VH-VL binders against Protein ImuA (imuA). Designs and how they scored, part 2

Target 1, 244 residues: Protein ImuA (imuA), of Caulobacter vibrioides (b8h429)
Amino acid sequence: MEAGTRTPTPVLSFGEPSIDGCFPGGGLPLGGWHEVTGAGLEDETGAAPAAFVTQLIRGLTDRKGGAVVWVARRADLFAPGLLGLGFPAARLIQVRARDEAETLSLLEDALSTQGVAAAVAEAEAPDLTAGRRLQLACEKRGGFGVVLHRRPYGGRAGGKPRLVSGSASFSRWRIAPAPSGPPPDDIGLGPPRWRVELERCRGGRPGGWILQAQEAGHGPHPFRLVSQLADHDVAAAEAGRRFG

## First folded at step 7 (VH-VL; framework fv_guselkumab)

Design a17 (from f2 with heavy chain Y101H)
Fold by ESMFold2-Fast, scan of step 7:
Formats: C-alpha cells, sequence, structure tokens
Structure a17 (fold): chain C 244 residues (1-244), chain A 122 residues (1-122), chain B 111 residues (1-111)
C-alpha cells in the first residue's frame, strides 16, 4: 500500500542541537500554535515574555514573507521591544479586541488570512475546542500562532485561573528575564537575555536554557545559546506545593 | 475608592434628544471598559453596550445598535449615553458600570453608578 | 427574553437555606465563561455579590456562595435574614453574541 501524502512540516529552527533536539521535527512547526507565559506571577505582568515572542517571530520574518498580526484587548497590554530588536515594523498589524472570545476569534481569523505569516494574541489559555480551531487555521495556511498569557500590572487581588484546563498547542513555554549580556561597544546595556523553559511539546521533551537575543543581520537564527539549565535547577523550580 | 456618579433624573417628551453622563473617579479611567445597562420599570437588567475610553472602541448589543450612541470624554473621565429621538418605550432606569479588570476573572461589572431615571411621556 | 434562565421567585424562612439557579447554553456558561451574581435591594443599584463563579468581594458574608457545573450555576444563601430580600441576577458572557448576558432575575422573599 502507498504510504500516503505525508510531507515534512516546515519548522522554525533555533540552530542549537540542545534546543532543536527537543522537537520531533527538529524545530517549532510553522503550521501550528504555541503557548508562552511568564515563569512567575511577576513575569506574567512584565515585558520579558512578549520580548521573547517578538524576537522569535523576528527570526521567522527573516525567512518568510507576509504580515505579522498582534491581537490585544487593552491599551495597557502593550507589546514592548518590537522595534528595539530589529523587528520589521512595516510588517506588523496591531488589532484591538474587546474581550477574550473576540481575541481568540481574531487570532483564528488572522491565521486563516492569506498573506499572514504569524499571529500573536495576548489572551488566556484557549479551551480544547478553541485550540483545535487555531490548529486547523495554522495547518490550512502554514501560519505560526502564539497565545501569550499576560496579566495587567497591578491587577485585582483574588484572580483565579479558568477551571477548564486543556489546549491543542504544540508547545508551552515559561519565560523570565535574565541578566543582560556584555555591551557590544561598552556603551549602554548589552543584548537582552531570557531564562527559557520548554515545559511541554507534542512528541518531544522538555528543556531549559539561557538565551541571548541575536541582532538582525547576524545570521538566520534569532537567539544565541548562553547555557543549558542544569537538571537540579529545573527540579528546584518545581519543588514543593501548597494546596491551600 | 472607585466611584461612578451619574447625571440626574430626566423627564422628556417623545421625539426629544437626550444625553446622560457617568463620571468615573478613583481609578485610571482610560484603562477600564464602561458599560451601560437598562432596567425598564419592573423588569430585569439588559446590557446595552460598552466603551473603552482609552481609544473609544465601542460595542453595542444588537437590540441597541442604531438606537443609542455611547461615547466618552477621557479629559473629564466621563462616559455618555445619547438618544437622537426618545420614545415612550425608553422609559427606564439607566446604569453605568465598570468592567472588572482581571485577566482571570472574566467579564463582570465590579462598580455601578447610582442610576439615571429617564421618563418619556407626553 | 433573557438568555440565562432563572426562576422568577424563591422564598424561605429566616435561618433557612435557599438556592437560585442560572441555566445557560454552550455559547456562554457551557463555553467556560464565568458566572457572576448581583444583588439589587429595593430602590438601589445592583451590587456585585459573587464574581468568577465562587469568589466574594470584600464585605460580602460567607453565607453567600456560588457554584458552577456544566451549563448551569447556582447561588446559595444560608442563614436567611430579612435584609436579604432583594432581586438576584446572574450574568455571564456569550461568545456567539460577543456580549454580556443577564438572567431574568429572581425575587427572594423571606417569610
Amino acid sequence: as target 1 above (244 residues)
Amino acid sequence: EVQLVQSGAEVKKPGESLKISCKGSGYSFTRYWIGWVRQMPGKGLEWMGIIYPGDSDTRYSPSFQGQVTISADKSISTAYLQWSSLKASDTAMYYCAREGHDFWEGYYFDSWGQGTLVTVSS
Amino acid sequence: QSVLTQPPSVSGAPGQRVTISCTGSSSNIGADYDVHWYQQLPGTAPKLLIYGNSNRPSGVPDRFSGSKSGTSASLAITGLQSEDEADYYCQSYDSSLSGYVFGGGTKLTVL
């Protein structure tokens, strides 16, 4: 019998074997969607996860034509650092949504639109039904989707995560800032760095790294590996639970 | 403390125009949605629409699209609800309310104005 | 007509427990949107009583509690007092309408 019409899925490679080796295809599928959140509660209100996402997508824009759509529902959920890291502003389309359902609907619409290479939504985790719709949209057009979980700074006390868990995302990442790299000319701050943890990926394995932003024009990959996180550091981050 | 203070009661005739107000204080006015809710005499609560004062993004219930205009003036932290031509069926209590500001909590109104009674009669 | 269904009235004696139901559909409560509850005392504006299915704002007594299951939610009031006489409204969000939806309201009488 014929094997069928399987073709390799295009992937976004980090160019680092320790990272790319975590994925069954050697990189992040371009025809899929991914979740990114802050590593701690303070990181969920900070700029580091958004900056990481924009640097990742900048790497995609170096290889693939098309627009990048950024969906957010409130003025205080700004996507910082887009231009500072060499992101092509002319390709960015910012879209305002009123609420969570409209944010995810607009993300799905963007990913289903001809000429859109990637789309990001600042939103809560989609349920399984919404997640499956996003995945189908990504597969149809080969689009790269990101749901960036972010909380407003100084949000109300007593906020509670939605009770229904589940998503059809390919991968889930936790991001925190790390001390910046050395300045390229001894002036100002050096390139930004992140503590990057891959919590989960379909058919792959978790990992953790310190990554540094790579400036536009310094090769095809948006990040440079600084170090791999030791197993004991990852275990320590997961240690202990208080149920009440 | 968060406060929403609405304009006073109105008595109007059919066909007249009207604009009522809702002034916010004690918080960053441009960072929260303001909704309008109607309550007809002896009836329940009915959502009319909502505005984000930071950029004047406005959304209406299908029942109220084209019937009213919602606007805001962020320089004086005030939202408005306006009719070009009132009908007797517009007789109701009108509330403004601030949407809760929490990514996890969902879509609810955490602070309410005292209400503006609008009476439309010949 | 209301999108969320509540009984029009409930009653109880002082010290008793009452529950008020709120029934939705797959586009609102069934789509995992939270249910919120408002208390409206006679002649006053509505006041937030429960948010996010089960959370109480500061100042709301613990005899008020909320729960959610499937496409329905419930408000429970224990130790009924005469000052609890009010109209109670559930509220959620509806993805198909892209808007806020209220229940028809329930009048609570303490007899």
Scores: ipSAE 0.006, ipTM 0.436, lowest interface PAE 13.2, mean pLDDT 79

Design a18 (from f2 with heavy chain Y108P)
Fold by ESMFold2-Fast, scan of step 7:
Structure a18 (fold): chain C 244 residues (1-244), chain A 122 residues (1-122), chain B 111 residues (1-111)
Amino acid sequence: as target 1 above (244 residues)
Amino acid sequence: EVQLVQSGAEVKKPGESLKISCKGSGYSFTRYWIGWVRQMPGKGLEWMGIIYPGDSDTRYSPSFQGQVTISADKSISTAYLQWSSLKASDTAMYYCAREGYDFWEGYPFDSWGQGTLVTVSS
Amino acid sequence: QSVLTQPPSVSGAPGQRVTISCTGSSSNIGADYDVHWYQQLPGTAPKLLIYGNSNRPSGVPDRFSGSKSGTSASLAITGLQSEDEADYYCQSYDSSLSGYVFGGGTKLTVL
């Protein structure tokens, strides 16, 4: 066995055993790419999935220098308040793509670039060839890749978006907003909360949680656990995806 | 044991072409970037460029882009540095080095070849 | 302009402590890119001494330590020995050059 093949894959830990236990390496692998979509029709056009992705990547940027590249065809459609989660705006590089093929090409280029810690593309699901190229790009620099699915997906106006089985992504997530907790005082809103479903991860297991944004300075992890989702809800969601 | 073994010293005339080599062993050659570093006599280290042998993705320092060609042959675990036309100012020690694998380690050059001395004189 | 700045030389007696500085800018060390240090003994290839600002590879004595603050990094060597006489180089990444940069090197003389 070559000593080089024994180098551990670095992971982004949530710091929560019920979440980290879903992954064979104890966290989301860096040097890999992931898919994120909204849980329902209203979520697929809303801000919650993008806000979740932004908060997740903030956990990475708190521990490591480097740029975050965000590729979209319509950069002017970034949800209001996306940067309001305390994300370091100076590290964000927004790139406008002309079409879906350019979006994935720019994502691949970003992930292959020294000095880029993470890259997000708002795009449809890559085919297997494109997915394998993204995985290779992530492996070259240990970068963290995200393909964020927005509606309409695949031009299916009025239909539900479908995540394609057989993509090379490490994990697939479905995100919806959840009611915020009470603020520390009686003024304003508490930190944002999400209903988070891990639909699939390679070599791991699915799960579901209600997570709250962790403010900067309150520890190394971007989220705190509010509650675990009921098993029957997660099982019903999985059955719908696999057999419907 | 990771090893990078470079080709032997070269003595050339201005205008001649040259290709020097760096053979990796003891690790997965296609999974690591290989960099090239120049050290002119009595001077410091200068990064020239880097290649990922798995797909031949190559990046150059602005100072060396168009001056040299970096390539790799993954079937024999060997990286190359090439000049189409040497100049006296190319006289230097040339090192190849493997870039570290871990994002959290910051990609140091963790293994170095012994160096290839290139002398260009008329 | 994007080259890292080191003192050209430092000296110390056996058993003393020396510090070698590495000063960068907002496009490299100041952009939070890691600093690595290499030791080059006379007539040999460079050897990785410190990586990721402060970590030691296996086999490097704890007499060698690294630190980083703002746009600068430092290599500290305690308990100097004659075998430490070498050139020392810092290295980081520069976003304006889209590439790696080395310091000019520091020759350590053990008196």
Scores: ipSAE 0.196, ipTM 0.698, lowest interface PAE 5.2, mean pLDDT 83

Design a19 (from f2 with heavy chain Y108A)
Fold by ESMFold2-Fast, scan of step 7:
Structure a19 (fold): chain C 244 residues (1-244), chain A 122 residues (1-122), chain B 111 residues (1-111)
Amino acid sequence: as target 1 above (244 residues)
Amino acid sequence: EVQLVQSGAEVKKPGESLKISCKGSGYSFTRYWIGWVRQMPGKGLEWMGIIYPGDSDTRYSPSFQGQVTISADKSISTAYLQWSSLKASDTAMYYCAREGYDFWEGYAFDSWGQGTLVTVSS
Amino acid sequence: QSVLTQPPSVSGAPGQRVTISCTGSSSNIGADYDVHWYQQLPGTAPKLLIYGNSNRPSGVPDRFSGSKSGTSASLAITGLQSEDEADYYCQSYDSSLSGYVFGGGTKLTVL
């Protein structure tokens, strides 16, 4: 009798009020798609953003079954730290695309497929029509979509980002690596860290943080907050009126 | 209240075509998948396929791909299951069902039609 | 044969507890796909009994409960009543078939 109406949108929570508070629903919608890119030339290969996306999706897979589909022009996963962070590699399906149009088409197909929890495509920004189709695909299955830009928005290294045309994505993120903390056993590297900037989200507000990967088995949230970025606190203060 | 109402029982001969229907009411028809499930006499449930009426995206079980056609007419909130040429082995009860619960709750068939009995005999 | 294995029948006396198993494989329940349970009373359509492994729809008494571990799921019925006589089906998703799969069904008899 309670037949689901899909009106409460399920969200992926970070478990951190300063991050979750940026979103009207308290987290990233699972029936939606998101854009992730590198924060500069040093991230053009997408290693740090790809690792961040992988860790984010690991948090989803800890809570829910289903396949994770990764679409790229090369059917290859460069996975720094993947095994150490407990990602369920057996659920990863890698798909090779011939060109950008096929990449987005395969992402759309994956997101509308039964048993797919999340899908990632390494592609340039979709146009508004393609973005709307991706959003519909996410809504049909509650899937979590990511378009991962291997180069700064606009596709060409060192080029200026394309003027924003009004993307249908729910959120847009810029990711850079950050220095790791002390090693757990006084050997090797500590867990990876990222400088994480939320540049835009529908109905929400931007923010920035230093986040550290949380190991498998330490709760449902994939990241631990190291610090908030001061630049975002200053922007908030400039926008708002201070009463004391 | 969510309700799925199916067309009445059918008696057919081998080689004949047939199209049965499932009309949804009490919810937004274009925003939910509708599945079809077969139950042969005295046997268990078999999933045949599913359709999203909003864009007619249709997925079939491997056993039923090419054996049946699933379609929907969103203007009258009705889904269809169709055979071009019936066989005696198609004798069964056919149910339509709505996929109701979201990602976190699991995608279960939360509302079922009453069933359409199809009998194929010479 | 069914992809998910259920015992063909179980029986119990009024007031007793029965359990119905549903055994899958690494491509379905073992891949952590949800298990749903349906009750089919004689001459009626199936009705959703348990969804998402252990959740009850409104109107389903708490005598019915579901659980999942490894490649298997279980439906437990406590305080067995005569109106519980029915066929019970488990359902999951299978990645190798790219579709939904049902168990073969279990006929519950209340003696």
Scores: ipSAE 0.058, ipTM 0.626, lowest interface PAE 6.8, mean pLDDT 82

Design a2 (from f2 with heavy chain Y107F)
Fold by ESMFold2-Fast, scan of step 7:
Structure a2 (fold): chain C 244 residues (1-244), chain A 122 residues (1-122), chain B 111 residues (1-111)
Amino acid sequence: as target 1 above (244 residues)
Amino acid sequence: EVQLVQSGAEVKKPGESLKISCKGSGYSFTRYWIGWVRQMPGKGLEWMGIIYPGDSDTRYSPSFQGQVTISADKSISTAYLQWSSLKASDTAMYYCAREGYDFWEGFYFDSWGQGTLVTVSS
Amino acid sequence: QSVLTQPPSVSGAPGQRVTISCTGSSSNIGADYDVHWYQQLPGTAPKLLIYGNSNRPSGVPDRFSGSKSGTSASLAITGLQSEDEADYYCQSYDSSLSGYVFGGGTKLTVL
């Protein structure tokens, strides 16, 4: 591989033109890392961001072999959501970290490991140097990385606006439960729904949608489009700078 | 909507203390970093430091660490820049500026105060 | 001196194009930190002109554009007008300093 002889980056397609059209390559780059956060506090969004990430990675595992590594300080919180969404539990490796620095270090190690297709870390935003190292790790092995910002339920961790990196990640997402849908683990209701906003995509454009989980066996894509968000207001309102 | 209003011009003698202010309005003050930038007469912009008013986490440029103190009072949405002992070389325009919330595009200043001119002469 | 390098001055005639360069190093622009640009009219505070290498805030004319390549960035101004006479500053973030870094500034004169 030399400058100017680059092969197009492999992508994870959503199968929806309105979503895939936001990305210069027609989908989320697989040799890269991405950021996901809740649209509000943990008590406002619940498990919705983690459930969205789980469903997204299920879509990857339908197409690609290899292990999925999930790094968190509390590994036991993932299992109920995993089972409810039809994720291949046999491919999941849960790793417990002692602190924030170890969480990001373990994420980098996982993405640099032969046979790992995707890795998720529940962490605050890496600094730009750490983000660059994560990107390099993803590029070397074609791994799919996710930093999921999740505050513990009822936690009072600092409210610093630097929740996600400003550079080096390929995409940044804000997730909330959809108004008419319950959390994914609620029994007796239809498939879970999310208000999904793509705030940023490197070389691409923002977008927003209401997405519904696609059940296992109903096709190759993990989500079905319910509707497009006309004004992308949720993420813009939270940012506050140019709220219209 | 977003406004940063700074305190008025100051004329001081070397060795005197000084504290200038920057009041934010039109946004959630405790959720944005506020930076301080110096501009010496006829010179360029120099970043001095930044503070997160929600928890008073403060970070300084290496050139200004120990030279100034940055603080904030979130109850009145005001950030401060303070000198314990002014020097003639502190003569400059001082700006406060709000850090942009757009972490995708990196760290930049999206709103600026009008500036506070500090003149230190014997 | 400044961490990012800009030419001290540039000039052009009304209607012409000028470009202002901003050169960094491996710890800032070369580390994939974005470049932002500020316009400072005489006697006023700086104003955000370009952020994230190439994005314009609301109200900034499309005559202003930004680009980044390797360890350098450029601000391009087309269709020069007298109102464009100002000092222009680039700004990025530096990992070795853990902080914001500015260019030395470029004074634009419209002939």
Scores: ipSAE 0.006, ipTM 0.443, lowest interface PAE 12.0, mean pLDDT 79

Design a20 (from f2 with heavy chain Y108H)
Fold by ESMFold2-Fast, scan of step 7:
Structure a20 (fold): chain C 244 residues (1-244), chain A 122 residues (1-122), chain B 111 residues (1-111)
Amino acid sequence: as target 1 above (244 residues)
Amino acid sequence: EVQLVQSGAEVKKPGESLKISCKGSGYSFTRYWIGWVRQMPGKGLEWMGIIYPGDSDTRYSPSFQGQVTISADKSISTAYLQWSSLKASDTAMYYCAREGYDFWEGYHFDSWGQGTLVTVSS
Amino acid sequence: QSVLTQPPSVSGAPGQRVTISCTGSSSNIGADYDVHWYQQLPGTAPKLLIYGNSNRPSGVPDRFSGSKSGTSASLAITGLQSEDEADYYCQSYDSSLSGYVFGGGTKLTVL
């Protein structure tokens, strides 16, 4: 019969109307790729964006089978702490790339592979041609792609800037750490929190929030909304929308 | 450079099977989706489905699911559209078209075959 | 019924301007999926005329232009010529159908 052919494009929902309402489909599309970076210079060298991406993808793995491929050039991404939030370690395939070109090539290969639900690459922004190839790979398999922009601490921008720069990503996020919530006991810090800004998304609107991690089995979604950012609402005036 | 060449016109009777073809050249056939589009006499364009020849991943319009079979043979750069049992209502011009790259599932058809006229009558 | 709505016909005199509308919904054009336009001359296969809302392929005269706003898109043709007599189709992607959708087509008559 015809039941399956009328299914809407699958999305990764946050379960929070103020966040999901930013997207035309009610969530991040699974057949697309996204960019995540630090909100400031210090955040681009820190672990907060990677931890946020790990928690986000845990939400996907809770509802969808398949492997998660993580491509990086550096070993510092493979900290045991990233798995401490309940990420299913058995589903994670870590791949080391030799250079930036290999990183994006491996991301495209992973997204084109049967049985891969999501793939993350720590890389510089792909050009429009590479971005469109990533989008095709995601559409073909229904895979969830992430390009995570992370810089080593103390690194200066080097090399010749690209003459043509652009991104064909569906969305771009800026992440910074936020003060943790109350401790679950009398010692230590509570669950991690992030200042999360949706800088842009195709057909949607920007937004900003403070989000807190939820452990597996504690609630229905990987994040809990702590608050909406009022200063982001002011800054959103006259936001242009062109995603090329 | 890029060309899609379709098989010749067909005249069939109801109940007969039919398989028409679309041969691509001038590009990497296994790296682009091939779509099929129907145009009934004097009517508009209807998207039927698409196939990715590299792995034969096929997607159909709800109106055509179960009505036709789309396939491809990457060794000869050829896509196919097939009916197991034709009906008079299948009388139409059938086009194949290559989907170009565009952002966010908005792929356009940048190259079209010349069309195959299928006439089904008793 | 077509998922994207176009007027069945439009007409204009040589040298004049016409516009052809394409109206969708929140699951296609309203979701910011791009709109593409095709020209079908009598007895020929469709040809890509406009892609990505407003871009012209090589060989398409600058008399043809496209735009998109909200749930609708428009094709504008200036300086109408007799060779512009054709059927024009808009096309987008629909997330609820997970597939490509065409407008019903608009027959352009000159003279």
Scores: ipSAE 0.007, ipTM 0.423, lowest interface PAE 14.0, mean pLDDT 79

Design a21 (from f2 with heavy chain E99D G100S)
Fold by ESMFold2-Fast, scan of step 7:
Structure a21 (fold): chain C 244 residues (1-244), chain A 122 residues (1-122), chain B 111 residues (1-111)
Amino acid sequence: as target 1 above (244 residues)
Amino acid sequence: EVQLVQSGAEVKKPGESLKISCKGSGYSFTRYWIGWVRQMPGKGLEWMGIIYPGDSDTRYSPSFQGQVTISADKSISTAYLQWSSLKASDTAMYYCARDSYDFWEGYYFDSWGQGTLVTVSS
Amino acid sequence: QSVLTQPPSVSGAPGQRVTISCTGSSSNIGADYDVHWYQQLPGTAPKLLIYGNSNRPSGVPDRFSGSKSGTSASLAITGLQSEDEADYYCQSYDSSLSGYVFGGGTKLTVL
């Protein structure tokens, strides 16, 4: 029953109008899955996409709790890197997949599991059938899904992806490292920063930003906005023309 | 059309047990945290604890850990607050409230029940 | 006791502006947790008035506004009206307590 009545889907709001304004619901839906990829070759991008995803998911678990499932085929990208980025060990369930098809199947299983707040799979882009299945799993439990695309070692960079799964995933992100910010109390290394581009969003609009990591326990927001990318700042460009 | 409806007022004696209820409607009950807040007569609001009805994950304020039990029955969209042995100091208005479930914009309650007055006297 | 500090009372005349302060510490407001405000009319349940430091829910008039700086936040009420007589509570989250924290409440009297 309940015909014609709908409950709003909970969202992950960034707390920043320029980012949240890109989404029809004011944030990333918890009942949806998202794609994250590196902006270049693995040797250019490094661990930046995984670090960004880890920071996003850590923010989620710091607030409300719940388990996080991380599915990958390669053990060398597991716990040492994730835990070094502040991932909560007690909430992390690591699952090793045998192949790409099993990776996506395990992601679907995780998102369908009670008590799982978020699940990440390091995999290639899912086809439409797999993407639809992931979306249904997320809708059932309100889970937050991420498919993290990694380029093979020594792969070739084409700049843009060949195919886009925009109808299945809610959003698609492209991540690159950015120079660290100044430290609060020392002249050493500052908090990590990312160049973050939202390429596609269902019912929304693209955008780009430089974001900085917020330390665990230092606020509810996982990121702080450093700047909006000039390529995506139409209002600033038009203001310059008017008053230049 | 979110609504939280609480059970009626209770008058109890010290040492008695009590279970009060909070029924949610107009939203997906299993997808939002339900918190309990105490207000002693003439005093301010105190957070007691919170439950996620979908899996019964429960968190308590340090001041209320071991003093009360929070539970939920998702089949009837109802959350509960329970005492095994009431004290006169438990005399208060008790509110249930729905957490907004906004992970980035802080922890706040966007919908409140009408309150249940609990009076404990000998 | 309350974790966040509010004045126990404030007063003003109709049409005036009043502000209600909310002071926290490095583990809550100072840790960049947002501040939210609730209005409690006599004999009623609290109602969300301001969330996320400065946002108004639908139905809350623009006479009510919120701000945050450092370890403190403020609720401002302009064009004060008699129906604004109520208790006002600030609320944030505290990392050291891993939970919700409220201010002690402020009773607003309109002359």
Scores: ipSAE 0.007, ipTM 0.442, lowest interface PAE 13.1, mean pLDDT 79

Design a22 (from f2 with heavy chain F103L)
Fold by ESMFold2-Fast, scan of step 7:
Structure a22 (fold): chain C 244 residues (1-244), chain A 122 residues (1-122), chain B 111 residues (1-111)
Amino acid sequence: as target 1 above (244 residues)
Amino acid sequence: EVQLVQSGAEVKKPGESLKISCKGSGYSFTRYWIGWVRQMPGKGLEWMGIIYPGDSDTRYSPSFQGQVTISADKSISTAYLQWSSLKASDTAMYYCAREGYDLWEGYYFDSWGQGTLVTVSS
Amino acid sequence: QSVLTQPPSVSGAPGQRVTISCTGSSSNIGADYDVHWYQQLPGTAPKLLIYGNSNRPSGVPDRFSGSKSGTSASLAITGLQSEDEADYYCQSYDSSLSGYVFGGGTKLTVL
């Protein structure tokens, strides 16, 4: 290998061709940052986007050591209900920020810190300058960055989430809850499910899916595909299998 | 071939200033972190700090914060370790080392300089 | 003192197996940070021997191997040779110190 060049950016794979095929590299780049928001106004203030992000990072922690840093301005930091299935709580570092500027500064610092595998900030969309600084921080350490929008936007307070032209994020996701799956062997709620929409990714294609959480140790990936939202023939295919 | 070449041995008196160097070659200097590690006579390795020459982002061990300054000049591919006022307790071998890049297997030092011996005595 | 604990010395005869332990805590190895190993021959700079718990750089013989479990890691050397006589250091990251940490070093003597 050439001494002055790095290998291609490693990716976090979902293990599902319909999802991984949306990305030029076959998964979400490590050494980059991503945006996650609610699909509608109610979803943005709910727990579903944070739970999805936590489960995604669970998949990263199965393959990579290091801390997961969660930055928020809230008085109460990360809630126990948002830890996901099998997330290593001992690796979670919760950091409280005083304002939006400090939130993004702390996210940037975390992403450029040795031993940090992933960092999440509950924040509004960074401007282009801040987004470029986050990308550089991710590239220095190969950190996986997430800006999680839990509050409604619209250009002003109280609006719907929107795309900001010139964002330096690699991908942008919209998350809503979906009805839980049936419990496999136990009484209670089944595994959580999400309606997951990839709205944009650099050099790739949008897509949408219903995904179900998979507990650690039940397979190599944190999610199972339930259905593809773009597949209008799902009902017909399922009807055909009733006779099998 | 990646190579880190450090400046020669130094003999100093307490209170004197000192700046030692580490020149990188055979790779893109601005794309890798450079760390400094101290080894006191007969003792083990101690990490002092690390710098990313591309933007001079510098991180220090808590034990060395405020005791030394780490800097880099990317135009000549050289990192520096500097003391404003040396103490006898600074007598040690000082190594620079390049941080390896492996996003899945953690961060380690993959190439080391030959070391700079600093002796501080009155 | 060093943050990671290693035995100060180990010894073996040519052809034997030796193991060097590296014990950490919940803020470093126990927090799932990787462990790396360095060999320091007398009068020389350290050299990377094992990275990412168990991987060997090009040029390191396969008789050197690493492993990690819980809050500890170990370096195993099989087929011990006189050229292996050196100091060995483990290294990880510590979240409470926000920095790299080394073990105190183990002097290997080949009898």
Scores: ipSAE 0.018, ipTM 0.574, lowest interface PAE 7.3, mean pLDDT 82

